# Designs tried in a protein design chat: VHH binders against Bile salt hydrolase/transferase (cbh). Part 32

Target 1, 323 residues: Bile salt hydrolase/transferase (cbh), of Lactiplantibacillus plantarum (q06115)
Amino acid sequence: CTAITYQSYNNYFGRNFDYEISYNEMVTITPRKYPLVFRKVENLDHHYAIIGITADVESYPLYYDAMNEKGLCIAGLNFAGYADYKKYDADKVNITPFELIPWLLGQFSSVREVKKNIQKLNLVNINFSEQLPLSPLHWLVADKQESIVIESVKEGLKIYDNPVGVLTNNPNFDYQLFNLNNYRALSNSTPQNSFSEKVDLDSYSRGMGGLGLPGDLSSMSRFVRAAFTKLNSLSMQTESGSVSQFFHILGSVEQQKGLCEVTDGKYEYTIYSSCCDMDKGVYYYRTYDNSQINSVSLNHEHLDTTELISYPLRSEAQYYAVN
Below, E stands for the ipSAE of ESMFold2; O stands for the ipSAE of OpenDDE; V2 stands for 0.75 times the mean of E and O plus 0.25 times the DockQ between their complexes.

## First folded at step 17 (VHH)

Design s6 (from n2 with G55K; framework vhh_7pa5_2; at its last look DockQ between E and O 0.88; V2 from the best seeds 0.00; counts 0 for: pae E 8.8 > 2)
Fold by OpenDDE, look of step 17:
Structure s6 (fold): chain B 323 residues (1-323), chain A 119 residues (1-119)
Amino acid sequence: as target 1 above (323 residues)
Amino acid sequence: QVQLVESGGGMVQPGGSLRLSCAASGFTFDDYSMSWVRRAPGKGPEWVSYISSSKSYRKYADSVKGRFTISRDNAKNTLYLQMNSLKPEDTALYYCAREGYESDSFDYWGQGTQVTVSS
């Protein structure tokens, strides 16, 4: 998976969801009066409205990524082998990993507010059910101004400032960020010959400044590629131009079927890509087979209600026949 | 300019009730968590209660838990503290405080409203 922030016409947040299994994901709106139940902390009977992608496995909103009505966004990304959830601690705020998204988005309006409230956060190792165990995750949290990464590892809870607005999977974020230093020589321009003064080397093609940009589907490579792409991106200062560019950025690190085998005959692929407009409260998405951008607006629904609002993903290819 | 103005304080007998209000201005109120802090004579500031920007998450000091209720009306830019079953030890100057950007800090305070619990 790859999650990014992007600033253009508006402020955007979104992610690729890469996995080998689909759980019939839906766009789900959690209205303000939907009772959010938590295992170890107080329930929320009134909260910010939330929009995002959920698994269609339970009536509980199990979000993959989401945005609240204030523009605060969060995405959970696989962090296998690194995530370490802890035992209950009476001196801390115990939130299970599947609760983190609704707990943060229901209550807080900004990354700053999040930072103030997660100092005593304990990601407690409590499964949703016997049939649904916890996924090892770390999270990108972002608003219009900044982003952070939350990791629960063996050493404890890690909260990183994210200056690049990118998160993928393993390894830990600080290592990923450091790795970018290896690519500092990359450019969106044609580089000069700096190899040696003793030999003339020709710029025989456009785009040579990107030579060395990793192209494989590993988490490390996707991090670099997403960061380089988003940070050098140019888009029209329009909604359409910005959203289009956002999906192109994610497209640069999407996973094609057949390229990443997880087990015999099973391949990880980009099931959906999302883009949240933090200013407008609109959730955009496309699926692997449906390249048409779909949108669901938080503000087009009655938000002072008690019932979840869900929309199945439009996953069928859409063709426009010109003639 | 950020302003916080407390009101609703007064003198009550033990077991009595008061409702404090804090009028906020000069900033986007619903983007910030808010707290009540009190200062008794000769003592340092004591945190009393916290409420998140969405008004959904609330915390209380052990000394006031079950007796005080924090709330807010974001449409009115107002913070409230309902104080029931008041005790003499609740006597203090009560401040409305905005939760700042730094952890465990407040960046703005009101002038306070005096609460006196006495027989």
Scores: ipSAE 0.389, ipTM 0.743, lowest interface PAE 1.5, mean pLDDT 94
Fold by ESMFold2, look of step 17:
Structure s6 (fold): chain B 323 residues (1-323), chain A 119 residues (1-119)
Amino acid sequence: as target 1 above (323 residues)
Amino acid sequence: QVQLVESGGGMVQPGGSLRLSCAASGFTFDDYSMSWVRRAPGKGPEWVSYISSSKSYRKYADSVKGRFTISRDNAKNTLYLQMNSLKPEDTALYYCAREGYESDSFDYWGQGTQVTVSS
């Protein structure tokens, strides 16, 4: 999985969701009066409206990624072998991993508010059900100005400022940031011969400043490639131009079927890609088999209601006939 | 220009009640978490209560839990503190404070409103 922020015409947040199984995902709006029930903290009977992609579970909005009506966004990304959830601790704020997204997005409008309220967070090891155990995750949380990373590891809860606006999977975020130093010589420009003054090396192609960008699908490689692509991106200062560029950034690290085996005969691929406009409250997405960009707008719904609103993802191929 | 103006203080008997108000202006009130902070005679500032921008998340100091209720009306840009079962140790100057960027920090304060609890 890869999540990014992007500041252009507006402020954008989104992700590639990479997994081996599709679970009939939905774009779900949780309206302001839907009762959010929590296992170990006070329920929310009124809260910010939330939009994002959920698993197909009717009893609770199990968001993979989401945005609230204030433009606060969060995505959960796989962190297998590194996530370490803890037992209940009466001296801390005990939130299950599957509750983190609605708990934060229901109550807070900014990363500033989130940071002030998660200092005693405990990601408690309570499964959603016997049939639906916890996923090992870490999270990117972003608003219009900044982003942070939340990781629960063996040593405890780690909260990092994220100066590049990118998150992938393993390893820990601080290692991902350090690894970027290995690429400080790369650029979007034609490089000068810095190999040695004793040999006259030629530039034979456009794009040689990017020689050494990793091309494999590992999470460290995707982090580097997404960061380079995002930080050098240009777009027209329009909604359409910005959203187009956002999906190109994610496209640079999307996964194709057949290239990443997770078990015999099962392959990880990019099931969907998402792009939230934090300012307009619009959730854009595309799916593996349908390249068209689709949108769902928070502001097209009456949000002072009590029932979840869900839209199935458009997964079947669509062609625009030109004759 | 951020302004926070507290009101509703006064003198009450032990066991009595007061409701404090804080009128906010000069910023987008709905985007900020707010707190009440108090300063008793001879003591430094003591955080009392917190409310998130959404109103949905509220926190209280142990000394006031069950007795004080924080609330806000975002349409009226007003923060409230309902204080019940008041005790002499609640005597203090009560400030409305806007939450700052960092933990346990406040970037703007009002002038305060005096609450005095005595027989």
Scores: ipSAE 0.012, ipTM 0.575, lowest interface PAE 8.8, mean pLDDT 92
ESMFold2 (binder alone), look of step 17: mean pLDDT 85; pTM 0.850

## First folded at step 18 (VHH)

Design u1 (from a18 with I58R; framework vhh_7pa5_2; at its last look DockQ between E and O 0.66; V2 from the best seeds 0.00; counts 0 for: pae E 3.4 > 2)
Fold by ESMFold2, look of step 18:
Structure u1 (fold): chain B 323 residues (1-323), chain A 123 residues (1-123)
Amino acid sequence: as target 1 above (323 residues)
Amino acid sequence: QVQLVESGGGMVQPGGSLRLSCAASGFTFDDYSMSWVRRAPGKGPEWVSTISSSGSYRSYADSVKGRFTISRDNAKNTLYLQMNSLKPEDTALYYCARDLTSYDESTGYSDYWGQGTQVTVSS
């Protein structure tokens, strides 16, 4: 998985969801008065409205990624072998990993507010159910101004400032940042001959500044490529142009069927891609088989209500006949 | 211009109760966490309690936990502190503060405090 932030016409946040099986994902709005129940902390009977993509589970909004009505966003990304959730600790605020998204987005309006209020956070190892055990995750949390990474690892809870606005999977985020140094010589322009003055090396193609940019699907390579693509991106200063560019950035690290085997004959691929407009409260998405961009807007719903509102993802291919 | 105006202080016997209010103006109140901070005679500022922008997350200093309740009314731009079972040690000037918690590195001072309201617990 890959998650990014992007500032253009408005402020944007989104992700590629890479997995081997689709589970009938839904865009779900959790309105302000839907009772959010928590295992070890006080329930929320009134909270910010939330929009994002959920698993198909009737009893609880299990978000993969989401945005609240204040423009605070969060995505959970696989962190297999690195995530380490802890036992209950009475001296801390005990939140299960499946509760983190609604707990943060229901209560806080900005990354600054999150950072100040989660210093005693403990991600506690309590499964959702016997049928739905905890997934190993880490999280990108973003608002219009900044982003952070939350990782619960063997050494404890780690909260990193994220100056790049990118998160993928393994390894730990601080290693991902350090690894970017290996690519400091890359650029979006035609490089001069810096190899040696003893040989006259010529430019033979546009794009040679990017030689060495990794193209494989490993999480470290996707981090580098997404960061390079995002940080050098330009877009028309309109909503449509910005959203278009956002999906191109995610497209640079999308996973195609057949390229990343997870078991014999089963392959990981980008099931959906999402783009939240933090300023307008709009959730855009596309799916693997339907490249049309779809949208769901918070301001098209009455949010002072008590019932989840869900929209199945539009996943079947559509072809527009032009004749 | 940010303005925070505290009220509701006074004299009370040990074991008594008071309710403090803080009227906020000059900013979007429901975008910020709000806190109560107190300064006892001859002492520096002490964080008392914080409430999140939504009103849902609340935290308290150990010295007041179970006795004080923080709340807010975002429609009225008002922060409250219900103080029960008051002790002489609670005697202090109580300030309303914006966007400050016990874990805030800037807790030693703030440019976003009100003038304070005096609470005196004696007998």
Scores: ipSAE 0.449, ipTM 0.789, lowest interface PAE 3.4, mean pLDDT 91
Fold by OpenDDE, look of step 18:
Structure u1 (fold): chain B 323 residues (1-323), chain A 123 residues (1-123)
Amino acid sequence: as target 1 above (323 residues)
Amino acid sequence: QVQLVESGGGMVQPGGSLRLSCAASGFTFDDYSMSWVRRAPGKGPEWVSTISSSGSYRSYADSVKGRFTISRDNAKNTLYLQMNSLKPEDTALYYCARDLTSYDESTGYSDYWGQGTQVTVSS
């Protein structure tokens, strides 16, 4: 999985969801009066409205990624082999991993507010149910101004400032960030010959500044590629152009069926890509087979209600026949 | 400009109650967490309580937990602190504070403070 922020006409947040199995994901709106129940902390009977992708498993909004009506966004990404959830601690705020998204988005309006209130956060190792165990995750949290990464690892809770606005999977974020130093010579321009003064080397093609950009689907490589693409991407002057550009950026790190075998005959692929407009409260998405951009807006629904509003993903290819 | 004006302070006997109010102006109130901080004579500032922008999340210092209740009315741009079972050690100047820009070890994240309202608990 890959999550990014992007500043253009508006402020955007989104992610690729890469996995081998689909759980009939839906766009789900959690209205302000939907009772959010938590295992170890106080329930939220009144909260910010939330929109995002949920698994179609339970009536509880199990979000993969989401945005609240204030523009605060969060995405959970697999962090296998690194995530370490803890035992209950009476001196801390105990939130289960599946609760983190609705807990943060229901209460807080900004990353600054999140930073203030998660100092005593304890990601407690409590499954949703016997049949639904926790997934090893870490999270990208972002608003219009900044982003952070939350990791619960063996050493404890880690909160990192994210200067690049990118998150993938393992290893730890600090290692991913450091790894960017290895690619500091990359450029969106044609490079001069700096190999040696003893040999004249030609510029024979456009795009030579990107030579060395990793192209494989590993988490480390996707991080570099997403960061480079995102940070060098032009801002667009329209909403439609910006949303389009956002999906192109994510497209640079999408996973095609057949390239990443998980088990015999099963391959990880980009099931969906999302883009949240933090300013307008619109959730955009496309699926592997449906390249048409779909949108769901918080502002088009009654948000002072008690029931979840869900939309199945339009996953079938959409063709426009010109003739 | 940002303004915070506290009110509701006074003198009460031990075991008594007070309700503090803070009128906020000059900024989008419902975009910010708000806090109460107090300063007792001869002591540094002490964080008392914080409430999230939505009003859903509330936190308290151990010294006031179970006795104080923080709340807010975003429609009125007002922060409240209900103080019950007051003790002499609660005597302090109580400040309303906007959170989230600067960090202090004693008060947490904050940037703007009111002038404070005096609370005195004495027999």
Scores: ipSAE 0.047, ipTM 0.578, lowest interface PAE 2.9, mean pLDDT 93
ESMFold2 (binder alone), look of step 18: mean pLDDT 82; pTM 0.824

Design u2 (framework vhh_7d4b_2; at its last look DockQ between E and O 0.66; V2 from the best seeds 0.00; counts 0 for: pae E 6.7 > 2)
Fold by OpenDDE, look of step 18:
Structure u2 (fold): chain B 323 residues (1-323), chain A 121 residues (1-121)
Amino acid sequence: as target 1 above (323 residues)
Amino acid sequence: QVQLVESGGGVVQPGRSLRLSCAASGFTFDDYSMGWYRQAPGKQRELVAYISSSGSYRKYADSVKGRFTISRDNSKNTMYLQMNSLKPEDTAVYYCAAEGPSFDSSLYDYWGQGTQVTVSS
């Protein structure tokens, strides 16, 4: 999986969801009066409205990624082999991993506010149910101004400032960020010959500044590629242009069926890509087969209600026959 | 112009109640987390209670837990502090504070002028 922020006409947040199995994902709105139940902390009977992708497995909103009505966004990404959830600690705020998204988005409006209130956060190792165990995750949290990464590892809770606005999977974010130093020579322009003064080397093609950009599907490579792409991408002057550009950026790190075998002939692929407009409260998405951009807006629903509002993903290819 | 105006302070006997209000103007109130601080004579300013921008998350100093309740009405741009079972130790100037989404190192962006609360027999 890959999550990014992007500043253009508006402020955007989104992610690729890469996995080998679909749980009939839906766009789900959690209205302000939906009772959010938590295992170890106080329930929220009144909170910010939330929109995002959920698994269609329970009545509880199990979000993969989401945005609240204030524009605060969060995405959970697989962090296998690194995530370490802890035992209950009476001196800390105990939140289960599946609760983190609604707990943060229901209460807080900015990353600053999040930072202030997660210092004593304890990601407690409590499954949703016997049938639904916890996934090893770390999270990208972002607003219009900044982003952070939350990791619960063996050494404890790690909160990183994210200067690049990118998160993939393992290894830990700090290492991923450091790895960017290896690619500091990459450019969106034509490079000069700096190989040696003893040989004249030719610029024979456009795009040579990107030589060395990793193209494989590993988490490390996708991190570099996403960061380079988004940070060099032009800002667009329209909403439609910006959303389009956002999906192109994510497209640079999407996973095609057949390239990443995980087990028993199953392949990891980009099931969906999302884009949240933090300013307008609109959730955009496309699926692997449906390249048409779909949108769901918080502002088009009654948000002072008690029931979840869900929309199945439009996953069938959409063609427009010109003639 | 940004303003935070506290009200509701006064002199009460131990065991009585007061309700403080903080009226906010000049900024987008519902984007800001809010808090009450107090400063007693000869002591440092201390956090009394915190409330998130949504009003859903609240935090209290140990000394006031179970006695004080912080709340807010975003439609009225007002924050409240219900103080029950007041003690002489609660005597202080109470300040309203607001913290917004801005990326800076400050604890709070705006402060009120304070209101005096005196608990004495």
Scores: ipSAE 0.824, ipTM 0.914, lowest interface PAE 0.6, mean pLDDT 95
Fold by ESMFold2, look of step 18:
Structure u2 (fold): chain B 323 residues (1-323), chain A 121 residues (1-121)
Amino acid sequence: as target 1 above (323 residues)
Amino acid sequence: QVQLVESGGGVVQPGRSLRLSCAASGFTFDDYSMGWYRQAPGKQRELVAYISSSGSYRKYADSVKGRFTISRDNSKNTMYLQMNSLKPEDTAVYYCAAEGPSFDSSLYDYWGQGTQVTVSS
């Protein structure tokens, strides 16, 4: 998985969801008066409205990624073998991993507010059900100005400032930031010959400043490629131009079927890509088989209500006939 | 022009109640988390109660937990502190504060001028 922030005409947040199995995902709006129930902390009977993609579970909004009506965004990304959830701790705020998204997005409007209120957070190891055990995750949390990474590891809870606005999977985020140093010499420009004065080396192609940029699908490689692509991106200062560029950034690390075997005959691929406009409250997405950009707007619904609102993802191919 | 104006302070006997209000103007109130702070003579200013921008998350100092209730009405740009079972140690100047969503120079933190609460015979 890959999640990014992007500041252009407006402020954007989104992700590629890379996995081997689709679970009939839905775009779900949790309206302001939907009762959000929590296992170990006070329930919320009034909260910010939330939009994002959920698993197909009718009883609770199990968001993979989401945005609230204030433009605070969060995405959960696989962190297998690294995530370490803890036992209940009466001296801390005990939140299950599947509750983190609604707990944060229901109550807070900014990363600053989140940071102030998670100093005593404990990600507690309570499964959603016997049939739905906890997924090993870490999270990117972003608003219009900044982002942070939340990781619960063996050593405890780690909260990192994220100056690049990118998250993928393993390893720990601080290793990902350090690894970027290995690419310090890369650029979007034609490089000068710095190899040796003893040989006259020439440029033979545009794009040679990017030689050494990793192109494989590993999470460390996707982190580097997404960061380079995002940080050098240019876009027209319009909504359409910005959203278009956002999906191009995610496209640079999209996973295609057949390239990453996870078990015999099963392959990881990008099931959907998303782009939230934090300012307008619009959730854009594409799916693997339907490349048309689709949107769902918070402001097109009556939000002072009590029932979840869900839209199946458009997963079948759609073609625009020009004749 | 940004203003935070506290009201509802006064002199009361131990065991009685007061309700403080903080009226806000000049900024987008519902983007801000809010707090009540107090400062007794010779003491450091301390957080009494905190309420998130949504109004859904609230925190209290241990010394007031169970006795004080913070609330807000975003439609009226007003925050409240209901203070029940007041004790002499609650005597202080009470300040309303607003914290912006970012430390960006365009979004500042704001403070009121304070209102006196005195709990004595």
Scores: ipSAE 0.135, ipTM 0.646, lowest interface PAE 6.7, mean pLDDT 91
ESMFold2 (binder alone), look of step 18: mean pLDDT 83; pTM 0.835

Design u3 (from s1 with S103Y; framework vhh_8k46_1; at its last look DockQ between E and O 0.89; V2 from the best seeds 0.00; counts 0 for: pae E 4.2 > 2)
Fold by OpenDDE, look of step 18:
Structure u3 (fold): chain B 323 residues (1-323), chain A 119 residues (1-119)
Amino acid sequence: as target 1 above (323 residues)
Amino acid sequence: AVQLQASGGGFVQPGGSLRLSCAASGFTFDDYSMGWFRQAPGKEREFVSYISSSGSYRKYADSVKGRFTISRDNSKNTVYLQMNSLRAEDTATYYCAREGYEYDSFDYWGQGTQVTVSS
């Protein structure tokens, strides 16, 4: 999985969801008066409205990524082998990983506010159910101004400032960020010959500034590629252009069926891609087979209600016959 | 300019109740967490209660937990402190404050409102 922020006409947040199995994901709106139940902390009977992708497994909104009506966004990404959830701690705020998204988005309007209130956060090792165990995750949290990464690892809770606005999977974010130093010579322009003064080397093609950009589907490579792509991408002057650009950025790290075998003939692929407009409260998405951009807006629903509002993903290819 | 105006203080007997209000202006109210503090004569200012921007997340000092309730109405740009079962020890000047950028700081303070609990 890959999550990114992007500043253009508006402020955007989104992610690729890469996995080998689909759980019939839906766009789900959690209205302000939907009672959010938590295992170890007080329930939220009144909160910010939330929109995002949820697994269709329970009535509880199990979000993969989401945005609240204030533009605060969060995405959970697999962090296998690194995530370490803890035992209950009476001196801390105990939130189970599947609660983190609604807990944060329901209460807070900004990353600043999140930072102030998660200092005593304890990601407690409590499964949703016997049938639905916890996934090892870390999270990208972002608003219009900044982003952070939350990791619960063996050493404890880590909260990183994210200057690049990118998160993938393993290894830990700090290492991923450091790894970017190895690619500091990359450029969106044609580089001069700096190999040696003793040999004249030719610029034989456009795009040579990107030579060395890793193209494989590993988490570390996708991190570099996404960061380079998004940070060098032009800002667009329209919302439609910006949303389009956003999906192209995510496209640079998309996983095609057949390239990443997980087990027994199962392959990891980009099931859906999302883009949140933090300013307008619109959730955009595409699926692997449906390249048409779909949108769901918070502002088009009654948000002072008690019931979840869900929309199945339009996953079938959409063709427009010109003639 | 950022302004916070507190009101609702007064004299009350032990066991009584008061409701403080703090009207905010000069900033986007629903983007900021708010807090209540109090200062008794000869004592340092102490934290009383905190409420997140949405109004859903709340914190209380141990001394007031179960007796005080913080709330807010973002449509009115106002934060409230309902104080029940008041004690003599609750006598203080109460201050409304906006939580600032720093992790453990409030950047704007209103004028205090006096609460006196006495028989």
Scores: ipSAE 0.515, ipTM 0.799, lowest interface PAE 0.9, mean pLDDT 95
Fold by ESMFold2, look of step 18:
Structure u3 (fold): chain B 323 residues (1-323), chain A 119 residues (1-119)
Amino acid sequence: as target 1 above (323 residues)
Amino acid sequence: AVQLQASGGGFVQPGGSLRLSCAASGFTFDDYSMGWFRQAPGKEREFVSYISSSGSYRKYADSVKGRFTISRDNSKNTVYLQMNSLRAEDTATYYCAREGYEYDSFDYWGQGTQVTVSS
């Protein structure tokens, strides 16, 4: 998985969701008066409205990624082998990993507020059910100005400022930032001959500044490629131009069927890509088999209500016949 | 310019109640958490209560838990402190403050309102 922020016409947040199968994902709106129930902290019967993609579980909004009506966004990304959730701690704020998204997005409007209120956070090891154990995750949390990374590891909870606005999977975020140093010589332009003054080396192609950018699907390589692509991106200062560019950035690290085996005969691929406009409250997405960009607007619903609102993802291929 | 105007203080007998208000202007009130602090003569300013931007996450100093209630009305740009079962020890100038960007910091402060609890 890859998650990014992008500032252009408006402020944007989104992700690629990479997994081995696709099944019944939905765009879900949690309206302001839907009762959010928590295992170890006070329930919320009034909260900010939330929009994002959920698993197909009707009893609780199990968001993979989401945005609230204030433009605060969060995505959970796989962190297998690195995530370490803890036992209950009475001196801390005990939140299960599956509750983190609604707990943060229901109550806070900014990364500033999140940072101040998670210093005593404990991600407690309580499964959703016997049939639905916890996923090993870490999180990117972003608003219009900044982003942070939340990782619960063996040593405890780690909260990092994220100066590049990118998160992928393993390893720990500080290693991902360090690895960018290996690529400091890359650029979006034609490089000068820095090999030696004793030989006259010429360019033979546009794009040689990016020679050495890692092209494989590992999470460290996707981090580098997404950061390079995002930080050098240009877009027309319109909603359509910005959303188009956002999906191109995510496209640079998409995963194709057949290229990443996870278990005998099963392959990880990009099931959906998402782009939230933090200013307009619009959730854009596309799916592996349907490249059309679809949208769901938070403000097109009556938010002072009590029931979840869900829209199945549009996953069937569509072709526009021009003859 | 950011402005925080606290009001509602006064003289009250022990066991009585007061409700403080803090009217805010000059910023997007709905995006910020807010706090109440107090300072008695000759003492350091101390934390009283905190409320998140949504109003749903609230914290209290141990000395006031169960007696004070913080709330907010984002449509009126106002934060409130309902003070019940007042004691002589609650006598202080009460300040509202907007939470700042650094951890546990507050970047703008009201002028304060005096609360005096005496028999």
Scores: ipSAE 0.370, ipTM 0.757, lowest interface PAE 4.2, mean pLDDT 92
ESMFold2 (binder alone), look of step 18: mean pLDDT 83; pTM 0.822

